# Designs tried in a protein design chat: VH-VL binders against Uncharacterized protein C28H8.2. Part 8

Target 1, 141 residues: Uncharacterized protein C28H8.2, of Caenorhabditis elegans (q09243)
Amino acid sequence: ANFISDPRSMFPKMVRTKNAFHFLQYFMGTFRRMFRNKTEMIEHFNYYDDQVKGTDCHIQEELDFARFKSYFDRYTRTHYNPEIRIIFAIMTKDSSHMTVEFHVTSQSWFGFEDHFHMIIRAVNDENVGWGVRYLSMAFNC
Short names: E, the ipSAE of ESMFold2; O, the ipSAE of ESMFold2 at other seeds; V2, 0.75 times the mean of E and O plus 0.25 times the DockQ between their complexes.

## First folded at step 1 (VH-VL)

Design nam08 (framework fv_namilumab)
Fold by ESMFold2-Fast, scan of step 1:
Structure nam08 (fold): chain C 141 residues (1-141), chain A 119 residues (1-119), chain B 107 residues (1-107)
Amino acid sequence: as target 1 above (141 residues)
Amino acid sequence: QVQLVQSGAEVKKPGASVKVSCKAFGYSFTGYYLHWVRQAPGQGLEWVGWINPESGGTNYAQKFQGRVTMTRDTSISTAYMELSRLRSDDTAVYYCARSWDTAMEFDYWGQGTMVTVSS
Amino acid sequence: DIQMTQSPSSVSASVGDRVTIACRASQGISTWLNWYQQRPGKAPQLLIYAASSLQSGVPSRFSGSGSGTDFTLTINSLQPEDFATYYCQQADSFPITFGGGTKLEIK
């Protein structure tokens, strides 16, 4: 996998892979690690605290991880070497809970006609760690 | 105290269906995935599928597609696995186990439900 | 599907011995590997997650190592309660798959 970062800002970062399954593995691995270590997650997010941008996609569909994998597998069959932009949402805290929401987009290198927008929301419940509570994806953005 | 409590042993004829329950105690039911894993007598562990209790979303191993249905009832913190068109090689102990959403680590397991398929 | 291969299928050892068991994945799974202990007639119990992280409440004599495709579980000083079957499990992708198990027997 090759990763390119936006040279003008630390957020958002553009992630480019030759295999969307590799992106999914990277994404899952990163979130599992962060969600297990609350302190490390907070330290990491000191560098990714940016405002959430609005969704341009006219349709967002709520997914679980199985549906997400299914859609991603379909995407990789029709797209080679996808370029992916990760936009991190702001974290919110309400005394007992912390919530983080990520926005992830992909873009075609040619034509910019075939990309997706994914939203992931995670919540720390009962001070025992993080769980993914919401996952959605839109196509044809 | 976290516990997963499963329904009792079942004996079924080939072609019948079985529905096993798994009731969760001591944690937020919608915060964790629930998986089903089976073990035939003297054999290893085989993953059947999972359910996300928050969304009701499911993922099943290809081998069980079309025969397994996983559901949940959040009002009683209970998950169900129904396996249809039973065969003799479905004879196994069926376990429910929880995992933290994306982590796929089975940190707590039910006691197991023995399903015997015989004529 | 990711195939998980454990070796050996059984090992005989004495209390106080250092025991190692291996697990090999058919493709790279980073550190997304868990180890379980199953005592006869009981449900499996999580010992190690993320290849090397000790589960809360598990004795420190258990340790895990490895990344990519090759993983090892080590028990530094075997105790009587450790005679059980051990399973590795990949946590990288669906479907979730387990190794065939390693039975640890009294010598």
Scores: ipSAE 0.006, ipTM 0.554, lowest interface PAE 11.9, mean pLDDT 73

Design nam09 (framework fv_namilumab)
Fold by ESMFold2-Fast, scan of step 1:
Structure nam09 (fold): chain C 141 residues (1-141), chain A 123 residues (1-123), chain B 107 residues (1-107)
Amino acid sequence: as target 1 above (141 residues)
Amino acid sequence: QVQLVQSGAEVKKPGASVKVSCKAFGYTFTGHYLHWVRQAPGQGLEWVGWINPNSGYTNYAQKFQGRVTMTRDTSISTAYMELSRLRSDDTAVYYCARDYYGSESYYNPFDYWGQGTMVTVSS
Amino acid sequence: DIQMTQSPSSVSASVGDRVTIACRASQSISSYLNWYQQRPGKAPQLLIYDASSLQSGVPSRFSGSGSGTDFTLTINSLQPEDFATYYCQQSYSTLYTFGGGTKLEIK
């Protein structure tokens, strides 16, 4: 009965940050590094809630964490030289919720530059800190 | 029309190496990962590994790590799987198969398969 | 590794029957489940991907359902060419694994 294929299960005690700026720095940093070192993909996935949901504009159904993990696993195998930048970030006054839009660019192994927008909604859990609860990806939508 | 064409049957002695080829037709060779899957006589399917034909990057099942090498030649749209230090229990049909590789793919099915190459290891 | 268990290992049926084959994953794989058909002496052919999506060119009598750990392949009104071995496969992990196969035999 092993659950070792879920990246979150590789961290026995899940610790994030309660500081919003550190969360964004770590989220973006681990996103970039997972393209260079695939073992760091596990670290990036630690910033997601287990029940994270989201959408892709080309997929009609709501995506869950398993689909996002599969997507990023394949995307990092097919693209290189990622750049991620914040377009906007809005946080509630009580520091409990945050919405961030990222613009991501990368080089495809097919020989073209790829780009997309990624929108997250993150929640600051009082025990574990910031975690992504909603992820939406927009490729030419 | 997409087609994967594999090399012919091989008979090898224990301890030898075998190199199986898989030539791609009807699509952009560098646009799809190629997987190798084997099937021992009367048994089920067993995944061996994959190669990204664009980068040459590979990933192998732990069971075959150290004995299998996957390569490709983009000028002739051909992938290769070499298995060394052959044992009698390596006797199997070896298949190549492509998956869907695009940036929007979340499903990774093996949509086209080669005809298979029978590798027999006997003394 | 994610273990895939198929049941039954063999089933006997007649032309025109409705047949259901089950596949169980040792952990949740969401909908990342594919079904393949292998006719004797032939390479496997993709039937269903993403648990329920029919591959182009595959007859509509084939359908897939399920999510998480439990999945089924259904063949409505069995045809003579459907007597083959069927395999499920998880594509959730890059360590791809197949079920043990279900052999569909003539009664």
Scores: ipSAE 0.005, ipTM 0.527, lowest interface PAE 14.4, mean pLDDT 82

Design nam10 (framework fv_namilumab)
Fold by ESMFold2-Fast, scan of step 1:
Structure nam10 (fold): chain C 141 residues (1-141), chain A 119 residues (1-119), chain B 107 residues (1-107)
Amino acid sequence: as target 1 above (141 residues)
Amino acid sequence: QVQLVQSGAEVKKPGASVKVSCKAFGYTFTDYALHWVRQAPGQGLEWVGWINPNSGETNYAQKFQGRVTMTRDTSISTAYMELSRLRSDDTAVYYCARVGATEYYFDHWGQGTMVTVSS
Amino acid sequence: DIQMTQSPSSVSASVGDRVTIACRASQGIRSWLNWYQQRPGKAPQLLIYAASSLQSGVPSRFSGSGSGTDFTLTINSLQPEDFATYYCQQAYSFPWTFGGGTKLEIK
């Protein structure tokens, strides 16, 4: 079951638990398949009410910047789900980190103001793996 | 008692515009989305679009994009659907129907407004 | 767009019969399927939502089943007021789409 294709499953999980990690899982899972490497999501990012718990989610993946950026650019251009719009996405690499940043908004679901605006900055370090370094979310409830 | 009351039948010439109203009674107008669905004589149901009465946000079926405009007036609990550049194949009964916040179905429908476009 | 196909387009039945109407989606829609009844000259009325949930006030002789792509509406022990047209509708993704309708006729 893909939570992004089921609006009922998306919003409860994104409001209370594993918010940014679930979103990253859907994007990064696609890259893992395209790379044909093994990537394991070994820790979850949790968000409870007005607090963020566990901002460090580990995804063990080789840092092949050119290949990853090629798939990332293609994927973000085609959009995973038309109900979720990527407004802005960037990827950069320095000597030890690969950084990806998404600015994301959802369209209104079924005529309700059940939408969100989310900014996620994730960093991939050769020793640590993927970690969420910045998260901002606004929900219309 | 929940009720959606629509405006009366309209007869228009090709190229004209029509504006149908839907007035809500018996519930908080801004708590439910209002969708529009049409039905040509002897045919099935076709979804047109929806409006969020609280925000004014709209979403239209691609087929009607550029010809349909949905609005609302919260002071009188009334939603409107305006369809422009009318064609003979726009002849149909137009229904408004409400959708609740966690309800993915049309629980109450207006009585329908017959729009006839003469050739 | 998700295409909804109903079968049959019409069915003749007698009071007391059990009638089954089928609805097929062109792609998986989980349980995001609703059934409506429309009498001649009237607006549609909700019967079943989420594939199998009976709307409040609807007689228990109506039931829905199915998930994914194949769905069924069953009317057990048909009553005179049940002769109408029935529509399925997917609420999985926009645009929401309806089946072509099944006319239930007496005889």
Scores: ipSAE 0.000, ipTM 0.505, lowest interface PAE 18.4, mean pLDDT 71

Design nam11 (framework fv_namilumab)
Fold by ESMFold2-Fast, scan of step 1:
Structure nam11 (fold): chain C 141 residues (1-141), chain A 118 residues (1-118), chain B 107 residues (1-107)
Amino acid sequence: as target 1 above (141 residues)
Amino acid sequence: QVQLVQSGAEVKKPGASVKVSCKAFGYTFSGYYLHWVRQAPGQGLEWVGWINPWSGGTNYAQKFQGRVTMTRDTSISTAYMELSRLRSDDTAVYYCAREYSGDRFDYWGQGTMVTVSS
Amino acid sequence: DIQMTQSPSSVSASVGDRVTIACRASQGISSYLNWYQQRPGKAPQLLIYAASSLQSGVPSRFSGSGSGTDFTLTINSLQPEDFATYYCQQYDSYPYTFGGGTKLEIK
C-alpha cells in the first residue's frame, strides 16, 4: 500500500455533499475501503478540511493533517477487516456543525483484534459541503 | 423513491464508441458512488468501474483502462459511461448500480443493451 | 484478480426444498461478499451483504454464512418466485469480481 506525501494533490479540489447523512455514509464507506488500496485512502482524505486538527490520547498534542495521514498509512498496513459504526451523532439545528463518535474495530496482522474510538467535528461549508475540521482518536485510553 | 433510469438500447459498428446514461431519482446524487457492471448474453456479471459523482473521481477495471471513461453531470443527476473502440465481445447489457455504505449495490438501473455487430 | 467460483452451476429443486449454494474465493476476502438474485430479463437485486447480513425487505428464508474463502447462500423453503440465477460478489479488492452464477431451476 504505497502512500504519496499529499494524496489530495492528485485530485482537483472537490465539492463535497451538503447533506449530513450522505456525508456520514460516504465518510464511513471510504474509511472501510481505504484498508484495501491507496486510491481509496486518497478518496477518504477528500472529506477532511485543509485545516483539520486533532488529538491522540497517547501523544497529548495537536496533530495536523500530515500526522493523520502518517497514522492512517501505518494503521492500514498493519490491520485488516475494519468495522466502523456510529455511537453518537449530534448536529446543530442549522446544519452547520456536526459531532460524531465512531467505534472502530479491526484485526491486527500481529494476531489480535484492535479497537478505538474516533470523534470528528465536521463543518458544513456553504460552497464545499461537509468536511472534517477536528479528529480525536482514543486507543485504549 | 430511489430509482436509477438508464438510456435506451444502442446498436454500434466495431470501432465506434457508445455513451450510456444513468439518471438518479429520489436521493442526493452526489452522496453515493455509482458502479457500472456489464453482462454479455447468457453470461455472468462483470465489473467495469465506479465514479464518485461528487468529486468526479473514477476507478476502472484494468481490462477497460484506456477504453472506458466515466463522467457525471450533477446539474441533472446523471452519470455516463463511454466505451470506445467497440468490439463484438463488448455486446452486453450495461447496468449502473448505487453503492451504499461502501459495501453493497442496493439499487440498480434497468440496464442498457449495447449490441456491436458488423 | 480474485476468482469467485460458484457451485453448483445449476440446481433443480421443488417448491418447499432447502437449497444451498456455495461460493469460493481464490484468496481470503474476510466477510466482504454480497449475494444477488437475478430473474430472467431483470436487473440483479441485493439479497445479502457483508456475507451474512439480510438486506431490508428480503424474505427471512434467505441466509448467508461464511468468511475467508468459503461462503454459502441458503434458501430454507423455496417459493416459486425464487427460481432465478444467484451471484456472489467480492468487494475486498479491485477489480470487484462476481461468481459465475448458479441457476435455480424447477425440477
Scores: ipSAE 0.007, ipTM 0.596, lowest interface PAE 10.0, mean pLDDT 84

## First folded at step 2 (VH-VL; framework fv_ebronucimab)

Design ebr10r (from ebr10 with heavy chain E106R; at its last look DockQ between E and O 0.04; V2 from the best seeds 0.00; counts 0 for: pae E 16.9 > 2, placed apart)
Fold by ESMFold2, look of step 2:
Structure ebr10r (fold): chain C 141 residues (1-141), chain A 122 residues (1-122), chain B 111 residues (1-111)
Amino acid sequence: as target 1 above (141 residues)
Amino acid sequence: EVQLVESGGGLVQPGRSLRLSCAASGFTFDDYTMNWVRQAPGKGLEWVSGISSNSGSISYADSVQGRFTISRDNGKNSLYLQMNSLRAEDTALYFCAKDYSSGWHRGYFDYWGQGTMVTVSS
Amino acid sequence: QSELTQPRSVSGSPGQSVTISCTGTSSNVGGYNYVHWYQQHPGKAPKLLISDVSQRPSGVPDRFSGSKSGNTASLTISGLQAEDEADYYCSSYAGSDTYLVFGTGTDVTVL
């Protein structure tokens, strides 16, 4: 049933943070850690709304939560040493929506550097905190 | 064994610059937020600056904003503090501190270096 | 610059209990459970003693305990020992703009 959690807790299973800065730090931190193992990937996707939608510049079909999980599950099997940094972040005046662009690099099994840009739109839900509502990926676009 | 070793302290004149370094070992440096905390002689602890694991987010105390620059080199497991326009009030023992988590939720400094002394005096 | 308010000093006899207060605002101690306590012996680096209001890290004696009520956190040292003579600092997460504040520090003397 419904789990009520204090956003100030260090281990918010069902509830996220309402602090924008902490959301970004945990999103980026769990993103890097998801390359380590399946458990860490589960923790990263805790910050995605189950209704998340998105695109990739080379994929015409809209992507959903399951497809993003499947894509990153495959990606992390063949890539390592991820780096992620914020290119820009902008928030609405009421602090309820945020758009962030990240630059991501990683290495493939042959040691070549791979890179892409990732743009998220996050929403600060009054009940659960910040979560990714939309994600757009630009692999070599 | 987690170790944090600060260096670069010394005696400098007001208005001059110093660069502090912190060499880290015994943990995966690039997973954690790192911080500088200072303690003036006979005074309490003052947080100075923090930097996220990938340098994507940086914060400064009001007292040093615009004068100090925090940075890190994850390839060298090193944290830095460039201190410009130094003032007498910057005189302190400067500690390197590791946050327990990669995020900003905690402010939970589980490991500290022994500090490096900065003295700003004419 | 805001600091969390702690008493300048407290003292007690061996075997007694002392309590150190750490008073902030609803924007830090009152608003978050990210309140920590550090012990600092003369000439030494601070050592984490209590995290998240009341959690003891491995290796910290159970005579150290923490609690919070409203805007005030408390560290209690029961069964005072001579080695507990040190300075004690609280800290609190203070939101994204400020990030972190420390308390003013308390000198604990064992009589």
Scores: ipSAE 0.000, ipTM 0.498, lowest interface PAE 16.9, mean pLDDT 82
Fold by ESMFold2 at other seeds, look of step 2:
Structure ebr10r (fold): chain C 141 residues (1-141), chain A 122 residues (1-122), chain B 111 residues (1-111)
Amino acid sequence: as target 1 above (141 residues)
Amino acid sequence: EVQLVESGGGLVQPGRSLRLSCAASGFTFDDYTMNWVRQAPGKGLEWVSGISSNSGSISYADSVQGRFTISRDNGKNSLYLQMNSLRAEDTALYFCAKDYSSGWHRGYFDYWGQGTMVTVSS
Amino acid sequence: QSELTQPRSVSGSPGQSVTISCTGTSSNVGGYNYVHWYQQHPGKAPKLLISDVSQRPSGVPDRFSGSKSGNTASLTISGLQAEDEADYYCSSYAGSDTYLVFGTGTDVTVL
């Protein structure tokens, strides 16, 4: 396919990328948008490997993709106006793995501000690009 | 209720031009990528072209590149396909399709029109 | 190639389970979770059946399910009914240069 409009306006939107900066921009952007509705939440989850595993500080059992979807579905129904900020980001020298800590804030329907930390470990797959392999969340710990 | 209504199809000779329109209603047209998909008689689906919500990103299938021009008028909730230098191979039912995602080229077509038939024959 | 490979036809008796494969490459089905399934009855427009590999839109019966492994997506129809007789197409996002590719289509016949 050839683009025939203004080259600056032709920059394609990418859902997954091998570029770490673009991955972080898209991950954070789609994270904020998933609070708008369930269909935009699907867009954010496309950055997660279907094998993703992780933890929550209140649960001793390992969480999988379905459990994370359930938590985010419930959280986004009761919270709005999210903000997400990088606390740190570390990448291996071969650019194959990245660990990023985010601070997330939001407001509940009662108007109180809420916050938590989220740590991701992402893998840069040769064919697909960056995807989240492990997720650790600290909801009100 | 989401509705997409295509028009402008017809019988034309090879080398001539035709302009298709798609009138949209029941959703905020400005928020979504729109597409044309065609289906030759008795054949499968072929994506033709897509255009982002602000017309900032446009893509064409190789088979129509340089001959077809997609456009939209968000003020009229309308999608267009200008088809020049038509060939017999362009004979197909042309569908207007709405992408589910806002401003993204994801190929998730949740609503389709009923199509408008284009026949290119001498 | 710009088409995803599907079997030409699949058939089953009422109540049986049938599975339709959709095979692409790492540049489309294997690389993105934007794999969708459409049902098309004769003379009608395609209808979205499954989105994002496995998600069912409102109004789609539970007997339709989707999955993906590697470069192959699968649509399964359990409890096959006469109304399921139709053509089925998969599609996949294929990156910014290609954008979108459809499968070759599968004619499902209920015996």
Scores: ipSAE 0.000, ipTM 0.489, lowest interface PAE 16.3, mean pLDDT 81
ESMFold2 (binder alone), look of step 2: mean pLDDT 91; pTM 0.923

Design ebr10s (from ebr10 with heavy chain W104S; at its last look DockQ between E and O 0.13; V2 from the best seeds 0.00; counts 0 for: pae E 14.8 > 2, placed apart)
Fold by ESMFold2, look of step 2:
Structure ebr10s (fold): chain C 141 residues (1-141), chain A 122 residues (1-122), chain B 111 residues (1-111)
Amino acid sequence: as target 1 above (141 residues)
Amino acid sequence: EVQLVESGGGLVQPGRSLRLSCAASGFTFDDYTMNWVRQAPGKGLEWVSGISSNSGSISYADSVQGRFTISRDNGKNSLYLQMNSLRAEDTALYFCAKDYSSGSHEGYFDYWGQGTMVTVSS
Amino acid sequence: QSELTQPRSVSGSPGQSVTISCTGTSSNVGGYNYVHWYQQHPGKAPKLLISDVSQRPSGVPDRFSGSKSGNTASLTISGLQAEDEADYYCSSYAGSDTYLVFGTGTDVTVL
């Protein structure tokens, strides 16, 4: 192998961060950017576990990754100027789990303001770093 | 240039095993979900199995569940399919396919190999 | 049913439009926007044409378009050219139990 181009330094690579502060910054940053185009929506969903599960208060069945992605694909086509901020964040003493509530605002067609709360449970996996394990969205509950 | 090169196909009797390999190059292998898709001679495409970038999510088609095992070695840029208890209906050209994203839920494949042929007959 | 239904074949003259249907259920095509289309020429690997119902990858001509209504997705080829003679497959995400399903395939013939 060429010493300048060490193959081991390219593979395997971390797909996420193990730093909680960086995870929250990247999660919120990519959330805002996913309103710009589909490529950046894929970047945001890189922070979700493939088997992420969750709820919406109006849906009886448990929601999965694809249903959340489909929802946000539709939402971002009809909303703009997103803002997201942390309402609370709670981390376990061993720093392996966190629960975070976000308040999201955006503007819809004709400029009406829309908002909702989003609660995530994230896990700091030893191999891949922080990822969203559960997502709950509270629209008009 | 993205390249996917399958190997390990061949002629085998029913009930036997084969292991397929796919060597990947030209992209960061450990950022993407990888899949196996097969096509029986003169027939359509059938998704076989997929594995997420970190191997944390694995899915199989009902037709192969319990007989096939997908795996990956991100250090070697390689995808594998261990095929046990082979049946005549497993006869197909097997493609290695790269997903666009790290999750296996989207199921769209932007790069494909040329395939390796598996023939199961007595 | 683990397959999406497509017509066996469709034909058209150069310059005409053809439409290929891909019919599933509310558990796949109707329930998700993860419907994709692939083109496969004889002896070649499939090539992605359309992702997520209607999105064209870079390098795919704008004469290829996709849509869906209810449980049916559609691929339209406008301005049909000889090089479009190929097999076409749809695929859909089908929930966590089934995951991914392909359509039965459509042979497009240019007259």
Scores: ipSAE 0.000, ipTM 0.537, lowest interface PAE 14.8, mean pLDDT 82
Fold by ESMFold2 at other seeds, look of step 2:
Structure ebr10s (fold): chain C 141 residues (1-141), chain A 122 residues (1-122), chain B 111 residues (1-111)
Amino acid sequence: as target 1 above (141 residues)
Amino acid sequence: EVQLVESGGGLVQPGRSLRLSCAASGFTFDDYTMNWVRQAPGKGLEWVSGISSNSGSISYADSVQGRFTISRDNGKNSLYLQMNSLRAEDTALYFCAKDYSSGSHEGYFDYWGQGTMVTVSS
Amino acid sequence: QSELTQPRSVSGSPGQSVTISCTGTSSNVGGYNYVHWYQQHPGKAPKLLISDVSQRPSGVPDRFSGSKSGNTASLTISGLQAEDEADYYCSSYAGSDTYLVFGTGTDVTVL
């Protein structure tokens, strides 16, 4: 299939796209699908570098790949009907780096609507294509 | 029903080798990470090694690195542990354990075999 | 080799609650929600009891519950029964190179 080994992870990695538009469509599409189950979450996290780092405005420490997965594992168990849209996107002149802000909405088990923002920094790796290198989440900051 | 059946344990002298097998049934074997966990008599659980669903990622506990080799044959629904240069401290009941997912981060074992005993003594 | 620290034993009378601690570091228990609990009766294979800090698999009685605060995860057995007499182990994801570590184990005795 379309997977290659990464010795830093037992998680198989899909060969990604070098096309920025396709990356954003796949990132958003797989983001919505990860609310279905853990198997679909693996598909979404194929677009994250294993050494991804980031922040949440309510958390003092730097977050890593597993902490982001753990957060979304919990979030997707208690929320449904996700929507994700681009607020802002900019790419460096050499097309090697991209910063994108998303707005995410979902509903909780009791039907209340929740919102948050995500900002990603993605890098177009010459071998595997676009991947998320940095993620910042803002839950009601 | 998920079943994991270990075999290949026995009594051996230090420095010898053994090969453990685990026959799996009742689930799609090639969707999941598989693990070996051991328990010395009267002691706690120790994770030994894990292998991803496609054998693309393998990891070992420091205590067995370089001496043990994990492998799998998805065509035969089988997991293996080649144990070389055995030491007295390798004496344990060896369990085959099915990981919940194919991922490298969840690390919980929803099904276990009954274990196969390895005794290393002079 | 690193281990997660558990009390060697805890005991309680039938109907009481007992709590088993599992203490790690910010690099494992504190940093990830991949903390799990296993029950092992003598001569038997371990059985998954709690996954992901607090998730109870089908068939596990609701008197078993899990939680986490800081670097310490906890398993609580409410309404203790004779069949709960067993060894209990926690485990945590510990990073890519190590993958997983187990706790030292806790012997639960029902008085």
Scores: ipSAE 0.000, ipTM 0.571, lowest interface PAE 13.4, mean pLDDT 83
ESMFold2 (binder alone), look of step 2: mean pLDDT 91; pTM 0.926

## First folded at step 3 (VH-VL)

Design a01 (from lec11 with heavy chain F101W D104T N105G; framework fv_lecanemab)
Fold by ESMFold2-Fast, scan of step 3:
Structure a01 (fold): chain C 141 residues (1-141), chain A 120 residues (1-120), chain B 112 residues (1-112)
Amino acid sequence: as target 1 above (141 residues)
Amino acid sequence: EVQLVESGGGLVQPGGSLRLSCSASGFTFSSYGMHWVRQAPGKGLEWVAYISYDSSTIYYGDTVKGRFTISRDNAKNSLFLQMSSLRAEDTAVYYCARPSWYGTGYFDYWGQGTTVTVSS
Amino acid sequence: DVVMTQSPLSLPVTPGAPASISCRSSQSLLHSSGYTYLEWYLQKPGQSPKLLIYLGSNRASGVPDRFSGSGSGTDFTLRISRVEAEDVGIYYCMQALHTPFTFGPGTKLEIK
């Protein structure tokens, strides 16, 4: 078994990188299909950190890819909060589900353009679905 | 600054037990998996054990399975290795190591080590 | 378990000369993400190991540019373009893709 591909063995922070485009290409390939180019992706995630504080609107929904892009586009037009959470449902070999939750933030004032944080937890929810097809997003208002 | 400080090593007789501790500071300990690595006198490095940030995933090297138990206390920023049924072959310097942000590998920080000697 | 081997095990080098250390794994260390989970560490006498190279070819922070890592799959090389006195110690490769994590036996680099 591949230790890195086992989500239970992964660390909550997958990759420490300032290059969101490479991260999404290698770990969330489905997500790069939602952006036309690197500039569009970086512009979306690269906001000022002071705009995050005082926000507590949390929208979480299981989305197909088209609806995910619609939410993403609406969110970026109305908010300057740099944080999004993307949740994958992954079927494990023992027929349980795990959720893999990615936090994407921008902390440019600390010298970080992108800060990726992955939270992995097990859920026994047969209705959530598997991997690449399903995304759930949680946004700070 | 990131620091890892091991303690609890000493002289123990074959068949005995010891508990090693590693005190972490300078980073969010609860967000990192942690490793134990050992080195016998004049020998190479041997990976001993891993524990995930939430203790849900634990792995051991084959030589220590069933004898050693890794655990952590996130509230105290502490990592532990409970060693039982100690053998002469367990004589080594024991290091705790922090993986880099991407997960389980590239140990960017190591402690100074604590020495365990199994001898009568 | 993934077996790691290194050659040579002892490497005497003239100061200023280049040096190369080989590492081989019994299984591929190339992940589907395109990353190679092979690392190089240096242990200087009396010190804890220090990270030199991660993900096959990336130099760790503070590591001089005379160090480079290369290779993919099962065959890897650490190169030092110009060996200096401060480089003496034991060099280890390590794989972090498969459990249990495994180190090579080490290569002792000495100045002639």
Scores: ipSAE 0.005, ipTM 0.523, lowest interface PAE 12.7, mean pLDDT 68

